# Miniprotein binders against q53ft3: the designs that were tried, part 35

Target 1, 195 residues: q53ft3
Amino acid sequence: MFGCLVAGRLVQTAAQQVAEDKFVFDLPDYESINHVVVFMLGTIPFPEGMGGSVYFSYPDSNGMPVWQLLGFVTNGKPSAIFKISGLKSGEGSQHPFGAMNIVRTPSVAQIGISVELLDSMAQQTPVGNAAVSSVDSFTQFTQKMLDNFYNFASSFAVSQAQMTPSPSEMFIPANVVLKWYENFQRRLAQNPLFW

## First folded at step 22 (miniprotein)

Design Tb22
Fold by ESMFold2, look of step 23:
Structure Tb22 (fold): chain B 195 residues (1-195), chain A 107 residues (1-107)
Amino acid sequence: as target 1 above (195 residues)
Amino acid sequence: SPESYKKAIEYAEEAKEYAEKARKYAEEIAREAIKNNDPESYEEALELFREAAKMYERAAWHFEWAARYYDWGDKEYALLYFEFAERVMKKAEELFEEAKELYEKLK
């Protein structure tokens, strides 16, 4: 019903169902993770009047889980990006997972999704430092994509003297790629949403 | 939408005013409980006013986040937080009115 994605890792689509209304994803090596995406797979919507409260858990010094409310997913907001790097030494919050006897290790955090009534979810207050601006996260993604594209394309650059004749093949001068990259960066810095 | 942002901020300010009003009722009831040396009779109304104040503050928090998400251009989350704020406002109003009715019975 849910998926969980961390950049550079395989998407998880097989949550551990720990109760009828509670689902958990393990996040190994959580200390290296800055952001997590939680989303609905799209096959089974929430029942009318319900949604999902999304929690992050990490083990404390005694190995006990410390849960913090990240935010929500609903039929009207079926995916969300959360920042978790600032939460790894944070204060715990009220949560519905406290009685679960889940085997835990020091380096594994968890994402928990609790299916709840919208009225109950509305009475919860997420931690503010998990919130991610869609403009800021999109800008970061776009900058990384531009850098990756430029570095990849540049790794194939050759001088004209080194070029193998290939009359049936089309070529783009490296200067065109550089010009595009510089122009796009300038426009993105002026207005991250210009496109 | 700058109008949606302004509306969310206006509602956040309104919720904070109601939270302060609920806290003032709680202070009044606490003083009356001491004056009458009868804290048991006032305890339920006092707790309801304090809970209403907490709910009004929670609504204000949600309205402020709705405004932030409007400003960030995340309309789906802005609408979600706005709706949640309205649900919490409704709950706070119910607690507030229940507390007032109970307090009137003590007079």
Scores: ipSAE 0.497, ipTM 0.785, lowest interface PAE 2.2, mean pLDDT 79
Fold by OpenDDE base, look of step 23:
Structure Tb22 (fold): chain B 195 residues (1-195), chain A 107 residues (1-107)
Amino acid sequence: as target 1 above (195 residues)
Amino acid sequence: SPESYKKAIEYAEEAKEYAEKARKYAEEIAREAIKNNDPESYEEALELFREAAKMYERAAWHFEWAARYYDWGDKEYALLYFEFAERVMKKAEELFEEAKELYEKLK
């Protein structure tokens, strides 16, 4: 249902379901993470009238989890970018994730998604400045990313006519995709709003 | 380098000019095809000019992005786009020349 993306890392598409309505991603080496993208995979939508409250947790100096509400994802806003770098010293907030005996290695944080009623979500206040993108910003990001990728990759396309024998097909070297990805991830890590 | 940035912008402009030139040829060919009631004979040249125009526009886009990334201080990505733009430019030129040769044979 959910994906989690950290720049320079592999996308996570398999959240740990800790409850019927709760999903968790582990973020190793969280101290190096500035931004996290949380998105719906598009396979399973939220039930009508429901969305996801997105939380970040990190271990405090005592190893106790500190949870903070980052923001929300919904069917209408299926993705969001969150800045977490400034939250690593923040005060904890109320969260729906109980005392999960998550054997937290000191270096691992978590992204938690709680499926909740939209009406309930509207009453919650995310931590300030965590939400980097509005729906529009994320849409713009996605569009810009796709356009950037398409334009970049297609520019490296070679026709089979050049490779012989099928002239109607175009080929793009795999390394082009890799180079784009690496640079895109790097740039995203620096500034998610670079577009 | 500042010179690279300037060069990227200049090349982007040049690419756009060539794209426009290719479009003009395509328009001309389309008119000739209608005039002569022979769209089939002109189709290949027409298509190649259209493709050339697209490739030139792509080159321009990549040069512009090269310049943009340079301005952002991302020299590595700027260089990547620049080198790619040059490659696309070369391909566009090849298509353009091929189209021109085909069109000249129809005249």
Scores: ipSAE 0.000, ipTM 0.224, lowest interface PAE 10.8, mean pLDDT 79

Design Za16
Fold by ESMFold2, look of step 23:
Structure Za16 (fold): chain B 195 residues (1-195), chain A 83 residues (1-83)
Amino acid sequence: as target 1 above (195 residues)
Amino acid sequence: SPIQEEFEKMMQRAEWHFEWAERYYDWGDKEYALLYFEFAARVFRKAAELAKKNNDPESYKEAIEYAEEAQKYAEEIQKELEK
């Protein structure tokens, strides 16, 4: 029903369903994460009159979860980007997930999604620090993706003098990668949402 | 006294949604602007219902006026999204 994406990581599409109306994604090494994207997969919409409240949880110094409301996703707003870089020491808020007495590693946080009536969601107030402009966030994530791709591809480039025919190896000419990088950056600067 | 405290909390919550709806609209996020104006209207109307039960016509009028303003913005944004 839901996906969760962090820049530089594989998208997660297999949430742990902890109740009929509650879904959780694990975020290992959460201290390195600044933004998270939560979105609806194209297979199952919310029932009419319902939506999803999105929470972030990190373990405190005692290993107990601290939950904070990031915001919402709905059929009318099916994807959202949330900033979590400023939320790793905040006070918790009301939440529907209940206390869990489980052993947690101190470097793993969670994204929780609770499917609720829109009337119930309206009674909740997200933390303001999680709000991000969609255009600004898309540009930020897209630029990181481009930099990562260029750096990755360039690390495997070899000169023509070093190329040897080998069935197990494939080569990318470095000039093609650089041209792709330059063209994509130019298009992104002209229209951050072109992709 | 408990009813007045609940009313004030509802108004603060609705104002929070209204202000963020305006911010999202200025940022160009019309989908979130619509959602938050709709949430503000819902909470303002609940606050108005509570003020009516408490026989407080001044608070009722204030809450309804804000609810109608939020709903007007939501309807305008809905039209923009459907074009």
Scores: ipSAE 0.692, ipTM 0.885, lowest interface PAE 1.0, mean pLDDT 79
Fold by OpenDDE base, fold request of step 24:
Structure Za16 (fold): chain B 195 residues (1-195), chain A 83 residues (1-83)
Amino acid sequence: as target 1 above (195 residues)
Amino acid sequence: SPIQEEFEKMMQRAEWHFEWAERYYDWGDKEYALLYFEFAARVFRKAAELAKKNNDPESYKEAIEYAEEAQKYAEEIQKELEK
């Protein structure tokens, strides 16, 4: 039902369902994460009059989870970007995950999504410092993701003289990747929402 | 009065939603702006009902006026999103 994306990391589409209406994603090495994208997979919409409250939790100095409401996703707003880098020292808030004993390592944070009535969601107040300009944040997110991919791909680059024959594998010239990257960067700069 | 306190909390929350709706709109996030204006309208209406229960017609009127304003903005944004 939900996906979670961190720039430079694999997309997560398999949330842990901890209750009928509650889903959790683990975020390893969360201290290196600035932004998180939460989105609906598009397979199952929210029931009429319902949406999702999106929470972030990190372990405090005692290893106890500190939960904060980031914001919301709905059928009308099926994806959202949140800044979590400034939350790592924030105060905890009320959350619907308190009854769930989730074992965490000190380096792992969580994104929790609670499916709730819109009327109930309206009675909640997200943390203000998690909000970002979608256009600006998407541009930055995409840029980081692209840079990460390019760096990863480039790390495997070898000269033809250094190549080990592998007839069972297909290879893409590095110049093709670079050209794609440059073109994508140009398009992104022109219109961050071109897709 | 517990009802008065709850009314004030609702008004503050609705105002928060309203302000953030405006901010999101300015950022170009119309979908979130829409959502938060809708939330503001809902909560202002709830506040109005509390005022009514508390026999406070002035507070009722104020809350309804804000609810209508929030709803108007939501409707306008909805129209923009449909273009």
Scores: ipSAE 0.696, ipTM 0.899, lowest interface PAE 0.6, mean pLDDT 88
Fold by OpenDDE base, look of step 23:
Structure Za16 (fold): chain B 195 residues (1-195), chain A 83 residues (1-83)
Amino acid sequence: as target 1 above (195 residues)
Amino acid sequence: SPIQEEFEKMMQRAEWHFEWAERYYDWGDKEYALLYFEFAARVFRKAAELAKKNNDPESYKEAIEYAEEAQKYAEEIQKELEK
């Protein structure tokens, strides 16, 4: 349902589902991360009247997770970029992920997505310094993201002769990914904040 | 009173959403602007209901006026996105 991307790293499309309505991505070496992109894969939309609250967690000096609300994703806003570089020393906030005994290595942070009613989401206030305000930085990050995604997807490309039948899996032609990439780049060039 | 405190919290939250909606709009992120104006409208309406329960017609009127304003902006942005 969700993807998570850090510039220069492999895209993550397999979130750990920790509950029916909660998904978590691990972010190794989080101290080097400035921005994170969270996006819907487009396979499953949010139900009507629902969206996703996006949280960031990092281990404090005692190894305890500190959670902060970054923002939201919805069917109308299926992707978002968040700045997390300034959050690594912040105070924790309320979060829906409970005392998850996630064995965390000190270098691993997490992105958590909670599927919630829009009405409930409206009752929350994200941290303001997670918002991306620079069009230039946004554009640069987005371009890196696109390149990374394309490279990642391409790494799984196989010829028809190499394909092993897997009836339970869906396959996307490489040309579709390329066309998506080209279209996205074109739109990005026209308006860096189009999505 | 607890109701008054909750009302004030709702008004502050709605105002936060409203301000960020404006900021995102200025940045060119119309989708987020729309979302946050919608959130603002929702929360202002909730505040209005609290004011009504608290028999505070002035606070009710204020909250409703802000809710209507937020809704108006949301509708305008939605129209822009549909073009």
Scores: ipSAE 0.758, ipTM 0.919, lowest interface PAE 0.6, mean pLDDT 87
Fold by ESMFold2, fold request of step 24:
Structure Za16 (fold): chain B 195 residues (1-195), chain A 83 residues (1-83)
Amino acid sequence: as target 1 above (195 residues)
Amino acid sequence: SPIQEEFEKMMQRAEWHFEWAERYYDWGDKEYALLYFEFAARVFRKAAELAKKNNDPESYKEAIEYAEEAQKYAEEIQKELEK
């Protein structure tokens, strides 16, 4: 019914079902994870009037796991990205999944999905630190790529008087790179999806 | 009173959803914007029913007006998604 994806890892599509309406994914080495994607596989939709509350739990071998509400997935929002690196350890809701979770090691966290009525889900407030702007993340990554490319290309700049002669080579004036960079950067700031 | 405190907590919860719906809309995530406006409307309506049970017509009117505003935004976004 659900999938869980972390960048650089194999997608998980076989959740541990701990109750009829409760699903869990293990996240080994969770301290290296910044974001997690939770999505519906598309084979089994939520029943009408229902959706999924998505929770995160830090490893804890000393007591019943405590979960933090990250957000929601529904038939109308079947895929969502959540940031887990900004969450504070020890915060969370009481015990939405009971004591049936398997804790493997101190480095294994869990993602839990609880299938609930939409009316019940609406009574809950996710932690704000888990929210992710997909446009803001794209813009930040793209800006870093632009800066990196510009700095790299500029590190090879030479004047024509300083060039080793190579009459068969084609050259581009360095200011063309700067013009491209400034134009792209301006367009990105005005509309991150202009392309 | 406990009932008035519960009403105020419901209103704050619904306002949280409403504000996040606006943020997701500004970010271009219309699916989440729709979800959170609909959740805000649901919680505002529940708060209105509590105010009605408590015989508080001013609180009832306030909650219903916010619920209808949230639902209006949700319907507008739904139309945008259907295009």
Scores: ipSAE 0.706, ipTM 0.895, lowest interface PAE 1.0, mean pLDDT 80
Fold by ESMFold2, fold request of step 24:
Structure Za16 (fold): chain B 195 residues (1-195), chain A 83 residues (1-83)
Amino acid sequence: as target 1 above (195 residues)
Amino acid sequence: SPIQEEFEKMMQRAEWHFEWAERYYDWGDKEYALLYFEFAARVFRKAAELAKKNNDPESYKEAIEYAEEAQKYAEEIQKELEK
């Protein structure tokens, strides 16, 4: 139903369902994460009158989970970017993930999504420092995706001398990928919406 | 009084949503602007219900006026998105 994306990492599309209305993504090495994207996969919409409250959880100095409301996703806003870098020492909030038996290692944070009535969601106040501008978020996300693509493709680069014969496969020179990457980045810097 | 404190908390929550709706609109995020104006309207209406039960017509009128304003913005944004 949901996806979770962190820049420089593979997208997660298989949330752990910990209750009928509650879904969790693990975020290992959470201290290196500045932003997360939470989105609906498009396979199952929310029922009418419902949406998703999105929470971030990290262990406090005593190793106990602290949950903070990041914001919301709904059928009308199916994707959102949240800043979490400023939250890792923040005050916890009331949340629906209390005493549930969620598998958690002490070094792993979590993103929790609680499917709730819109009326109930409206009674909640997200932490304001998780909000990001959609233009700035689009630009940052797009640059991270470009870096991810380039790093992935270049990790398979070999010299012509190291190339094994593979006559049924097509190959492209690595400089084609680099030229595309550089051109796209320059255009994005001039107009983030040029696409 | 506990009822007046609850009303004031509802109004503050609704105002928080309203202000963020305006910020998201200024940022160009019309989907979030719509979401937060609708949330503001919902909470303002709940505050109005509490004021009515508390026989406080001035607070009722204030909350309803804000709810209608938030709903008007939400309807305008909805039309922009459906074009």
Scores: ipSAE 0.694, ipTM 0.894, lowest interface PAE 1.1, mean pLDDT 81
Fold by ESMFold2, look of step 22:
Structure Za16 (fold): chain B 195 residues (1-195), chain A 83 residues (1-83)
Amino acid sequence: as target 1 above (195 residues)
Amino acid sequence: SPIQEEFEKMMQRAEWHFEWAERYYDWGDKEYALLYFEFAARVFRKAAELAKKNNDPESYKEAIEYAEEAQKYAEEIQKELEK
């Protein structure tokens, strides 16, 4: 029913169902995670009048779970990105997961999704610092993609003395890639949607 | 009083949703803007029910007016999404 994605990791589509209306994804090494994407797979919609409350849980200094409401997913908003980098020392609040006995290690957190009535969801307020602007997310993703591309292309750089003759292929000087990267970053900083 | 305290907490929660709906709208996330305006309207209407039960017509009128405003924004955004 649900998927969970962290940048640089494989997408998770096999949530642990801990109750008929409760689903959990494990996030190992959660301290390295800044954002998480939660989305509906699209095959099983929420029943009419219902949606999903999305929670983040991390172990406190005693290993006890601390749950925080990140936000919501619904049939009308089937995917969302949440920032968790600032939540790893926050205080918990009301949550529907109770004292579930899920095995934890010091570096494992969880994403919990609780299927609830919209009226019940409306009575909850997410932590404000989990909200992410779509413009901010686009800029962050684009910067990481550009860094990845530059590092990848640079890993194939060779000096002229190292080049093997290959008359059927064309080569581009490495500094052209760098100039493109710098120009693209400049335009993106002025208008993230210029493309 | 505990009933007035509960009413004020409901109004604050609804206002929180309303303000986030406006932020999401400004960010271009019309789906979340719609969701949060609808949540605000739901909570304002529950606050109005509490005010009516408490025989407080001024609070009732305030909560209903805010609920109708939130609902109006939700309906306008719904029309934008349907285009």
Scores: ipSAE 0.709, ipTM 0.895, lowest interface PAE 1.0, mean pLDDT 80

Design Za16
Fold by OpenDDE base, fold request of step 24:
Structure Za16 (fold): chain B 195 residues (1-195), chain A 83 residues (1-83)
Amino acid sequence: as target 1 above (195 residues)
Amino acid sequence: SPIQEEFEKMMQRAEWHFEWAERYYDWGDKEYALLYFEFAARVFRKAAELAKKNNDPESYKEAIEYAEEAQKYAEEIQKELEK
C-alpha cells in the first residue's frame, strides 16, 4: 500500500503492518538522512473520507522512541516529501502506534503511517520544520543528479587517440552529453516541472 | 470555560492549517494546499459549532467567515487542478 524512499537507498515497498490500519518502515542510520519520501503504491487507495498520517520516530538518549507527526498523504496527495534532519531536537507528540515490540538499534528510526479519517487528521498539527517545498527539493535533487552523472561520465572521457577499437561498443561524443546537460538545465530553470 | 478553551484551540488549529495551506500554495504544492484549506474549513466549522453551543454569536460569526474563506480557496484550487 505504501512506499518509502530515501535518496541513495533502495526503495522500500514492504512496510511492516503492525495493525490493520498502521504501517511502519525502518530507517537504518537515520542520522544521515535529510529527506524522506512517502508515497502510495497505487495498488490500494484510501477508503472514502480517509487518508494517512505520517509519523517519524527516533530513539532518544534512553532508547525510548520519540514520535513526531510529519504530515499527511491522501488519494489527492499520494506522495509527500519530509525533512527529518533536525527533528532530533524536537519534542515528542501523541501518536497512534503505542508501545510496539520492535527490536530497535540506536541507529534505526521509523516512519509510521496511520490510516485515519480525514476528520481526525484535520485535528492534528504536524511539526513545521518537517515541511519542504517539493519544487525546491526536486530542483535541488535534479541538479545534484545531473552534476553527478556529468562528473561520472566525464571521468571516463578519452580522446580518439586514446581509444582502442571495439566493434561491439558504441561511443557517444562528450559534447553530446554536455549539450544534453545544458539543455536539460535550461529547461529545468524555466520550469522545474517540465516533465 | 472549557467550551471557550476548546473553541480557542480549534481556532488556532484551523488558523495553522490555513497558514500552511497558503505556504504550500506559494510553494506550488497545490494538492497539499487544497488539503490544508479543506482541513481549515472543517475545523473552523467545528469551532463555530462550539461557539453556537456557548451562545457566543460573535465567535460563531468569526469562525463561519473564516470557514467560508478557507472553503473558497479550496474550491478555487480544486478548479485549478481540474484544468
Scores: ipSAE 0.688, ipTM 0.896, lowest interface PAE 0.7, mean pLDDT 88
Fold by OpenDDE base, fold request of step 24:
Structure Za16 (fold): chain B 195 residues (1-195), chain A 83 residues (1-83)
Amino acid sequence: as target 1 above (195 residues)
Amino acid sequence: SPIQEEFEKMMQRAEWHFEWAERYYDWGDKEYALLYFEFAARVFRKAAELAKKNNDPESYKEAIEYAEEAQKYAEEIQKELEK
């Protein structure tokens, strides 16, 4: 039902369903994460009058989880970007996840999504420092994704002189990747929401 | 009183939603602005009901006026999104 995306990392589409109405994603090495995108997969919408409350959980110095409400997703707002880099020292808030039997390492945080009535969601107040300009954040996020892809692809680049014949494999010239990258950057600069 | 405290809490929450709705609108996130104005309106209405129970007509009127304002903005944004 939900996906979670961190720039430079693989998309997570397999949330741990800890209850009928509760889903959790693990975020390894969370200290290096600035922003997280939470989104609906588009397979199952929220029931009428319902949405999702999005929470962030990190381990404190004692290894105990500290939960903070980031914001919301709904059928009308199926994706949202949150800044989590400034939350690692925040105060805990009430959350619906209770005591979860999730094995945690000190470096792993969690994103929790609770499916709730919109009326109940309205009774909650997200932490203010998690909110970001979607346009600005999306631009930065996209740039990081592009850079990550380019760096990854470039790491496999070889010259013809270095190439070992492999008839079963297809090769893409590095210039093609570069041209794609430049074109994408141009479009992004013109309209960050061009897709 | 417990009712007065809850009223004040709801008013503060609704105001929070309202302020962030404006901010999201300014950032160009109309969908989130819409959501938060709707939340503000909803919570202001709940606050109004508490004021009514507490026999506080002034607080009731204030909460209703804010609810109507939030609802108006939500409706305007909804129209913008439908264009």
Scores: ipSAE 0.688, ipTM 0.897, lowest interface PAE 0.7, mean pLDDT 88

Design Za18
Fold by ESMFold2, look of step 23:
Structure Za18 (fold): chain B 195 residues (1-195), chain A 83 residues (1-83)
Amino acid sequence: as target 1 above (195 residues)
Amino acid sequence: SPIQEEFEKMMERAEWHFEWAERYYDWGDKEYALLYFEFAARVFRQAAELAKKNNDPESYKEAIEYAEEAQKYAEEIQKELEK
């Protein structure tokens, strides 16, 4: 349902589903990460009236998780870029990932996505220092790349019944990611500053 | 009072969403601007319901007027995004 991208790393498209409505991506070597990109793959939209609250988790000094609300993704805003470099010593917030059996190591941060009612999401205020201006050239390029991927991938989506070992889950054919990457590489080679 | 403090917290959350909606609109992110104006309107209406239950017509009027303003901006941005 979701993808996660960190600059200089391979895109992650296979979230760990830790509950029916909760998805997690691991971020190894999290102290070197400044920005994270969260996006919908385009294969499974949120149910009507719902969206995704996006959290960042990092271990505190004694290895206990601290979670902060970064922001939201919805059917109307399917991708977003968040700054996490300033959050690694911040205050935790109320979060939905409490007593779940989430597998992690002490040096690994996590991105958590919780599928919630829009009314519930509206009651929460993201940390303000996670917001990123879309006017920055890096942010604009990254957003355009993600929009391109979303549109490309959604044209190849298949039903969960056709591809899944679990019928409750949609799949994207594996070659869609490779085709997108090849198209992106060719466009970057042709026009590296076209954004 | 605790009820007044709850109302003020709701208004602050709604204002936070409203102000970020304006920032995202200025940045050209109409999708986030729409989302945050809609969230602001939702929370302003919830604050109005709290004021109504507390028989506070001045706070009710204030919250409803802000909710309607946020909704107006959301509707305009929705029209810009259609097509």
Scores: ipSAE 0.653, ipTM 0.865, lowest interface PAE 1.1, mean pLDDT 79
Fold by OpenDDE base, look of step 22:
Structure Za18 (fold): chain B 195 residues (1-195), chain A 83 residues (1-83)
Amino acid sequence: as target 1 above (195 residues)
Amino acid sequence: SPIQEEFEKMMERAEWHFEWAERYYDWGDKEYALLYFEFAARVFRQAAELAKKNNDPESYKEAIEYAEEAQKYAEEIQKELEK
């Protein structure tokens, strides 16, 4: 029903079902994780009037799990990104996962999804610092990518005097790359989703 | 009174949802904005019912007005998502 994605890691599509309405993903080496994506697989929708409350659990200094509500997923919002890097010092919140006596390695955190009534979900308030602006994140990523490309391409720039004849190679003027870069940035600024 | 305290808690929660709905909308996350406006509307209505039970017509009116506002925004966003 659910998937979990951490950048640079394999997607997890097999949650541990700990109850009829509760699913858990393990996140090893959680301290290196900044963001987590939780999404519906699309195989089974939420029943009408229901959604999923998404929780993060990490071990405290005593090895006891600290649970925090990250946010929600629903049929209308089937995927969400959460920032978990700043949660390591947060206070625990009420959660529906009870005392999971899973002796876990201190480096393993969990993502828990509880299938609940929307009315019940409305009674909950996620931790604010877990929220992520997807648009802003995408814009920042794209800008970094563009800068990286431009810098990379520019590093190969040579003057005509420095060129070695290579009839089999095509050359692109550096000004063309710059023009492309500027135009792309302009479009991105106007509409981050223009592509 | 316990009822008044519960009412205030519900109002605070609904307001939280409302504020986050606005934030998500500003971030371009219309789906979350919709969800949180819907949550706000629901909780405001619940607060209103509590006020009614407590024979507090002023609180009832306030909660209903906020519920209607939240619902209006939710409906508007829903229309945007359907385009």
Scores: ipSAE 0.744, ipTM 0.917, lowest interface PAE 0.6, mean pLDDT 89

